Miniprotein binders against Pentatricopeptide repeat-containing protein At3g56030, mitochondrial. Designs and how they scored, part 5

Target 1, 310 residues: Pentatricopeptide repeat-containing protein At3g56030, mitochondrial, of Arabidopsis thaliana (Mouse-ear cress) (q9ly43)
Amino acid sequence: STVNPNPTASPGRRTCVEFDNLIFKAGSSGDFEAVRRLLNSRVVNACFNTTATFKFLTNTDSYSSSLEDLRRILPQTDAGYTRKHSYETLIARLCKLGRIDDALVLINDMAIGEFGLSTCVFHPILNTLTKKNRIEEAWRVVELMRSHAIPVDVTSYNYFLTSHCYDGDVAEASRVLRKMEEEEEGVMSPDTRTYDALVLGACKSGRVEAAMAILRRMEEEGLSVLYATHAHVIGEMVESGYYALSVEFVMAYAGKDKRLDEENLGSLASKLIKRKRFKEAKMVLKEMSVRGLRMGDALREFHEKNVLQS

## First folded at step 14 (miniprotein; from B38 with L54R R55M)

Design B45
Fold by OpenDDE base, fold request of step 18:
Structure B45 (fold): chain B 310 residues (1-310), chain A 120 residues (1-120)
Amino acid sequence: as target 1 above (310 residues)
Amino acid sequence: SPEEVEHLLKQAMRRIEKLAEELEQLSKNLGDENLQEAAEDLYMAFWFIYFALRMVRKGDTEKALELIDLAMKYLEEAAKKLQEAQDKTGNEDLSQAADRLKQAAQELRKAISQLREQLS
């Protein structure tokens, strides 16, 4: 009695990585009909596009031709989520390539075609422009959003805020905050990124006390504190010569997350050593040891030589 | 009323922002870095008023008061730096700026008074 092996092994669902590889091969070979089919099939298989999906598009001689082909096939993808998601992914890729004008062309394609233009489509553009300190152009993009009746969200403002705060430009940061407050009478609530930016701005302007107050407020509101936020404070304290205060700071916030503690205390110890603040560095390293925190090789060597042998 | 407090805070924010901009310009014109620092202190005050305004809207009067107190601290720091610049330069525009700063502080004090009455 030959038990017929039930061939119903459901063909294994292709992974997101597999789809990206297939799209890469198709796009690289110029088979854009295959790209179109794969974009459709991906969504049907519940595998969303990734940052690697359009990686075949590069700043080479084939760029213009490939972009033209993509612009031709994207409108032919399945209507709704598939098409919208494909445009969003391609726009993000164009931003990574520094092709902002071409990203704006795709936005225009979406507007004309009514392909579901939304706020999130503009985020990669705003992020790229603000990171490149092209602030005026970024504001023109905001005006473009408004012209299409697309609301400007807190994330959009946070790109501007972060850029200004990174430069220590508290004046322009304040202007952004004012604009946020003027949006629908304060309905726009600051989020984790907003507070992070403000802490950064206070640090960069040399106002550590303000930074600490803002950080405290962030915690009181129950917002998740980013590692970067602590790093800003630690960095500024050490740079400004507040060595004792920096030790107190990392000790006060220790005990919540072991990995975060390893990063904060380790980073501080390294910075203190570089500044030849060995007494304070030894205190931090001792605390790391007591808490069983992992030390990098350089810190471990310093600890063995200077703390354990004393 | 909470609405009156919000109005006072918004008015203070506008005055502080305008004053900070003026101090930045004066700093450039007079070559006095102390004025730039004063402007930056005013912007810190601005930020804390912004937070206070949000707390008022949420009905957290105690936290709003704490934040306004922080704003007042930075206004005072700005005032000290402005006075130092005035003593150094003798510029009349700085005297006018000092008066505007006092007006902003008075608005915040009114807001504090109203919020304290609500707790009581």
Scores: ipSAE 0.832, ipTM 0.937, lowest interface PAE 0.5, mean pLDDT 93
Fold by OpenDDE base, fold request of step 18:
Structure B45 (fold): chain B 310 residues (1-310), chain A 120 residues (1-120)
Amino acid sequence: as target 1 above (310 residues)
Amino acid sequence: SPEEVEHLLKQAMRRIEKLAEELEQLSKNLGDENLQEAAEDLYMAFWFIYFALRMVRKGDTEKALELIDLAMKYLEEAAKKLQEAQDKTGNEDLSQAADRLKQAAQELRKAISQLREQLS
């Protein structure tokens, strides 16, 4: 009797979503041993943690106990990537919850335990603090990085730069640039986010020509341009009354990416309509139509009424 | 030499930054918004010198020259606004600031001359 080996259905590769759901259930039920096992199994299955992994941790009555349990089990995860990645993910979750002090506690845990503390672990903290305009505290975190002999990278500086540029504080932005230049004797190169911030800063200070020059420089360096960067320029041009220039701008950059074109031209058209610049708006909408670009409902309605029926 | 050009650009950056800070303070003290605008123009010049410095390091002399020219444009705008503020207030500190701005411009001109010699 040949016992047909029941093909043990190789447990189908669990998806990242499935792992997140299982971790959520385990964490919500207080089964942190299961959380530990799932964190280990996840990496083995090449399913990285996500922003949802520690979603069960919330600012509720169970927060403190759950965090304590997590701090207990994380050191027990598989050494190396699994452990480091779990800490990084949890730190990011804590930052999202506004629990910066607790995130710093976990950083200290990583330092003491030698769990692979690196620059990227600090990024969520710096991002959160700078977005909240807690600049002094963010600089203290930078000093903390230095105290651990962790290099401060361009991404870290970009958080400060972006914050200052968002406020139109070109003075403080310049100080950040100087600090970047002083790092490793100028080896630190500006990236897409650096240029984006500088374009934003120029726009917020009312210097559209400078913004355009910086954007051109970004393109010449072969850096990817973010939609947000174009949006800054378009917004400032319209705000400053450079309506014709704004049309020329979006037309000059059109044709490379359909989605980007839809966003740029659509955004400009909407802004022009809001400013009652109907002639220029019609020009943009005509161009969108000619290029077969998708229009939002409001723009479509305007186009039908004012362009097609005229 | 490229090193000398880098030095000149760095010196100009330092002078411009210091001058911009001074103009910001003077703007507050004198209540003249034009000085604040001048300071902001100086910071734009600072940014373009920063980029120029990077181009010099990369050996892109032509691009460096273009960027320095942009910086000079913003220095000129700042100088104009500074002069307007001086004409309005008669403040002697503004005259000194104007002299410092001229010194920064001279450093950039020297850098331009040296870079042009390299293209030749």
Scores: ipSAE 0.833, ipTM 0.938, lowest interface PAE 0.5, mean pLDDT 93
Fold by OpenDDE base, look of step 15:
Structure B45 (fold): chain B 310 residues (1-310), chain A 120 residues (1-120)
Amino acid sequence: as target 1 above (310 residues)
Amino acid sequence: SPEEVEHLLKQAMRRIEKLAEELEQLSKNLGDENLQEAAEDLYMAFWFIYFALRMVRKGDTEKALELIDLAMKYLEEAAKKLQEAQDKTGNEDLSQAADRLKQAAQELRKAISQLREQLS
């Protein structure tokens, strides 16, 4: 989720939150003309839609009627960015509600109306389908993209890759990588999410050394490493009984980001304690203390009893 | 040429993928878990060749070589597990698979040789 920087609203301009609240009230009351006006007005005021914009649309008895009203008024919004952005936001909301078929209906509306259908419009759909392990349906959506001459980007492939890697299915993950390589004659570059997925896949298959090598490659490429990526490695090391290696790993990556260190060392310490690996846990907690890292309450108590009183 | 190296790596990837699929099927048929593990090692090799291919395209020959070396390591691990399975089962299909694995390794060695020549 790219957190759009909330533009600091000038004192006289309505905030994104205010617009969302107004749209919520209008939508909840059935005043869809007001919704239309507010969607137009917010863009003029440089307040983009948020994940909360269509929160009034829920899986209730009013869902069908509200969706129909939205489908009616969205084409009537200001042409260009306002209309496109409204469709994108609503499609994302429908995906959150698990209404994939209705999201596809809106895609069709955009196609017919030529409202600026693009790759990013399909991301929420692909994400939802792959998370639900509806892989075949997700591939049909990819084919739909192609049928509309919309390029399939790395983000789209990453949803498939992540799903397969989460299951430890390195075979299907490899198939996805092959497809990525075949796209645009290898111009499609792996990004942070690609590497994260591959690290996860290596971990889930029990190949910690491979995971570490892929992580190193990620760093060498100058990509931002996600907290989740470290967590995959730490989790697998502890699960596999590589306690000494897990300590070495977190120590090797410590010192660059205090928050990351707090998460990594804290998580590891907790896992070690749970497995009654007290010697290694004490080492980690001692290092946290030396570095002035914040400890959760449970770790602090353990540290006081077992490290400071010993 | 870089194009020749890319071709070799792509060919190796295809052969490795096909071989991995075959080993997965053989694992199911023979009930040997070592074959499944070997297949997974092959897929790891596939991933590192994928990365190596990208480095070749970027002109980073040194990194490409390092990645191919990692791929070779996993090919060797796969070969060991395949041999163990062969020793256990005596299945002739595993002998053929071993030969195909050697062929893939030879293609990677050719790629290594060409990349080293480029560094000279």
Scores: ipSAE 0.856, ipTM 0.945, lowest interface PAE 0.5, mean pLDDT 93
Fold by ESMFold2, fold request of step 18:
Structure B45 (fold): chain B 310 residues (1-310), chain A 120 residues (1-120)
Amino acid sequence: as target 1 above (310 residues)
Amino acid sequence: SPEEVEHLLKQAMRRIEKLAEELEQLSKNLGDENLQEAAEDLYMAFWFIYFALRMVRKGDTEKALELIDLAMKYLEEAAKKLQEAQDKTGNEDLSQAADRLKQAAQELRKAISQLREQLS
């Protein structure tokens, strides 16, 4: 995070953070001609827009006026990448603020100006709508994408899958998978986020064996499994009574990140103790000790009385 | 042939999705929670057929067979729950649902047979 995003810059050359700070000051003071100039010059200095670029735009009683000024000056930025990326960054900022209607106005501005609409511009809109459970509106945005001949990609579908699976709605997740299968004669392939969503959906449906099969599929495809995905599977294994399997699972995936191992094995041991699964808990605690993993006070006390003394 | 296996898997996916939707509606109408569980089993089968279809297209016959076998397991779980609901009610819609489940299973068994012939 504190890494210089432009590491070749000399002391007399502005960095990406400096450009964002200058734009923040200019925008906050109403100097939108300075904002336009800085959007152009930062690209010349190899300092591309960031999530901080438009943070001067907030949800206040004057934010519609600031947007109108931005709508006036963005077409006047340098053509090509600079203008396109300025629109993309502003659209993402508006989505962060919950201003979806305004983001769609900018989509229309880009379409009218022929400024290079692409799938990635729609991603923050779809993400925001699906996370807010505005699924019908999200599908209308997909229809808008199609009206501009913009293909719906796997990332776009993953926003729907993630939302549905988080709610445990495997029916709607299945309908999304069918739509993905129909895309481009089946060329669209699931990716890491697709599998992560489906693992969560299988867990929420109480089908831990299905979740395990999906994880094996991810491994065979060379896709990494996220920490949060493992945690969901471990939790469902214990909830469903698969205690011995839960121990085997955490052992199979331990050894890559000591802090995450401490959290996974520690959490599992605590859950097993709570369920009075002391044989399994002792196996986990013994392994934590062998690996030099830290234990909380309750686990350490249990370990000393039940593993070291027995 | 690979084209016929893909056709069978796509047909099974369509049947299973429609059947799962039907079971969800019947669960609401009849107040039978086992029918909701059966629908969820069908959606798991749908997911594994989706993955199997991808493996057939890549020519990975052994992985496709493994995934279809998983889908068959979930069809069997759904069939058990559907039979239990039939025993309780005698409902004609449940009998038709059972027949549609058998059709999907037959399509999967034919796909399995053709894929196993490709391994020889």
Scores: ipSAE 0.796, ipTM 0.940, lowest interface PAE 0.6, mean pLDDT 87

Design B45
Fold by ESMFold2, look of step 15:
Structure B45 (fold): chain B 310 residues (1-310), chain A 120 residues (1-120)
Amino acid sequence: as target 1 above (310 residues)
Amino acid sequence: SPEEVEHLLKQAMRRIEKLAEELEQLSKNLGDENLQEAAEDLYMAFWFIYFALRMVRKGDTEKALELIDLAMKYLEEAAKKLQEAQDKTGNEDLSQAADRLKQAAQELRKAISQLREQLS
């Protein structure tokens, strides 16, 4: 479909795109009472807020005035999910605009109004700050969470881990892990994003064997494995010249998820060919053929020329 | 007991993190890249002790032992790099760092011994 579908929407109801367009028009024209009504009615129609819902709020259109109007009408939206999600969506919009202080004002509004302030409302703020490398400010937001007795969750810590590991800063990543361990005496469990960050960090430090061991932990926990997580390891192995090990790695994980196998073996074969590691590439392509894995046209042509016709 | 093993692993984590920070500072002060690499080995050991601690809490003693063995290997790599820097400079701070590394390793060996008793 051409619209952002809501799979529970009934025939003849407005779509999420239609609600977002109506809210944009109302907000742009200053009709904030209509904005309030539309925020309520969209949820009744099983059509939830999107990243476009508050797009009418910009940095150029006397935006302090528009925010003040939103601050007046949001408390009047339907209690529960509707109001909480409206605040969360607006906070995310403010973060996208770079208006972190305004987002924190809304946090305070939720606290005073007792509108269900919770950990997930802070996530856009932490995500934005960590991605912009404003780490000290992000920790001050964590302090704010604690001052409201809001628990810090694994998602919150993952924003820090991802930022540090992307930079290769395993020291700071370790400090985050210590904080996670101290949270409720280790009740907090690492998740897919935690493992992904740590695999990347180990790769950035050049410790491919550590990255592999962490990935094995991820698999043994039964966590969903991201293609990106395997890609970190494969990329580092090839960049470091561990070609035979890279082949062993993809073979060790093959056989459980055909789409993952196609990505891992295909990507590795392509990288090996680019580095003129034709012996290893032939091994990978032969295995792809034996397993019935899909090859792209370039890999298939190489396989026909160099493996089948050798 | 499981509580004693958790205590040992938490102590090792704290010692290793503090030691890694010390080696980073010494690397900066002495201009020795091997000390930075040693610090990164220690951080890897820290990560595997973190995972081992989680396996102890879940009662997966075999996996905990595997993870502690990995941490020990990274401590050994750090020890090699630390010894090279000590041989090169004779710096007393590096000798003291080596002693602190041995203390962390002793805590891990004690944890290993207790975990193996649990397996019988």
Scores: ipSAE 0.800, ipTM 0.941, lowest interface PAE 0.6, mean pLDDT 87
Fold by OpenDDE base, look of step 17:
Structure B45 (fold): chain B 310 residues (1-310), chain A 120 residues (1-120)
Amino acid sequence: as target 1 above (310 residues)
Amino acid sequence: SPEEVEHLLKQAMRRIEKLAEELEQLSKNLGDENLQEAAEDLYMAFWFIYFALRMVRKGDTEKALELIDLAMKYLEEAAKKLQEAQDKTGNEDLSQAADRLKQAAQELRKAISQLREQLS
């Protein structure tokens, strides 16, 4: 999760990018006391850590020494949010590096030190493991959470659900849903990511009607619909040869967000052209033009040659 | 009562999940792809019952009915594919599976009936 930079940075305050650059220089030079001071100063200046904060830590010969120094100075950061946020950011960096075992070591450090271990600390680990299809290991991490009396949230389950749905494994996805339902009754409600995963799963299994029904349910619940969710449906419709239906679909959802419309209609037009469905592609491009939507270069060229000259 | 409907839906979910697992296994054993597709249809039914259960808890009876109707549609599709597989293979296990599917459908029909009575 990219920690959004605090938009209220007053003119003259150091930006998140500036702090990241300073931390990078300090970490790369081995000045970890400077890293500690900068981590403290960052929070005071309302600049959150980013995915680039610990970019100086890489899978090189200095990895072990740098990690040891970080483990030494993190407990010395300001107590509360600063310390917790620093651990979370470093754990996320370790996950990006594929250093899951080291991330678990830091979790243990947080547990022993009582540095505010929470569900969100485990999210990067679960995300990384499930994306790598290391499902059994991910479930062991869930058990680790429970052993520390940390509640398993919907986000945690969504990582499993997304992984299975990406593979079109509706059986395993259903098992995850059952587990979610078996949690404290009514506490674990499906969210945007849950519905997105289920739409994806339905699409990957070739059940477009189910995907559309789930999408409608998502909208009726007042949940924000992701661009990716529409993309799943559009992709499956075109792949399955439902060209007319795909046009109707994008038209039905058009008019709410210009950027979303540009992406949906543009993506559909491109896919239709690739499938040599020129009649439908022209309809989509005409609609984009009428709505004043931006076209990519390839689509613009096609539109000029085939729609305007006709 | 809403509690009774919830109970019926949960029972249906359990039966459907078990049946889907059985059909997956039978698909592997018999080499029939229709059984795998039937299992997947059952899982779709499972998903819509899951949503219906949520609507029942929220007191949205109309939406619960719509979702159960969708689940029933997928049960019917599964039943059709199961029948096709039975006609092709003559396997007795498929006949038993068909009976279990009918039982799950009956539970959903009971739930529908109870929900309709609440609207009334």
Scores: ipSAE 0.856, ipTM 0.945, lowest interface PAE 0.5, mean pLDDT 93

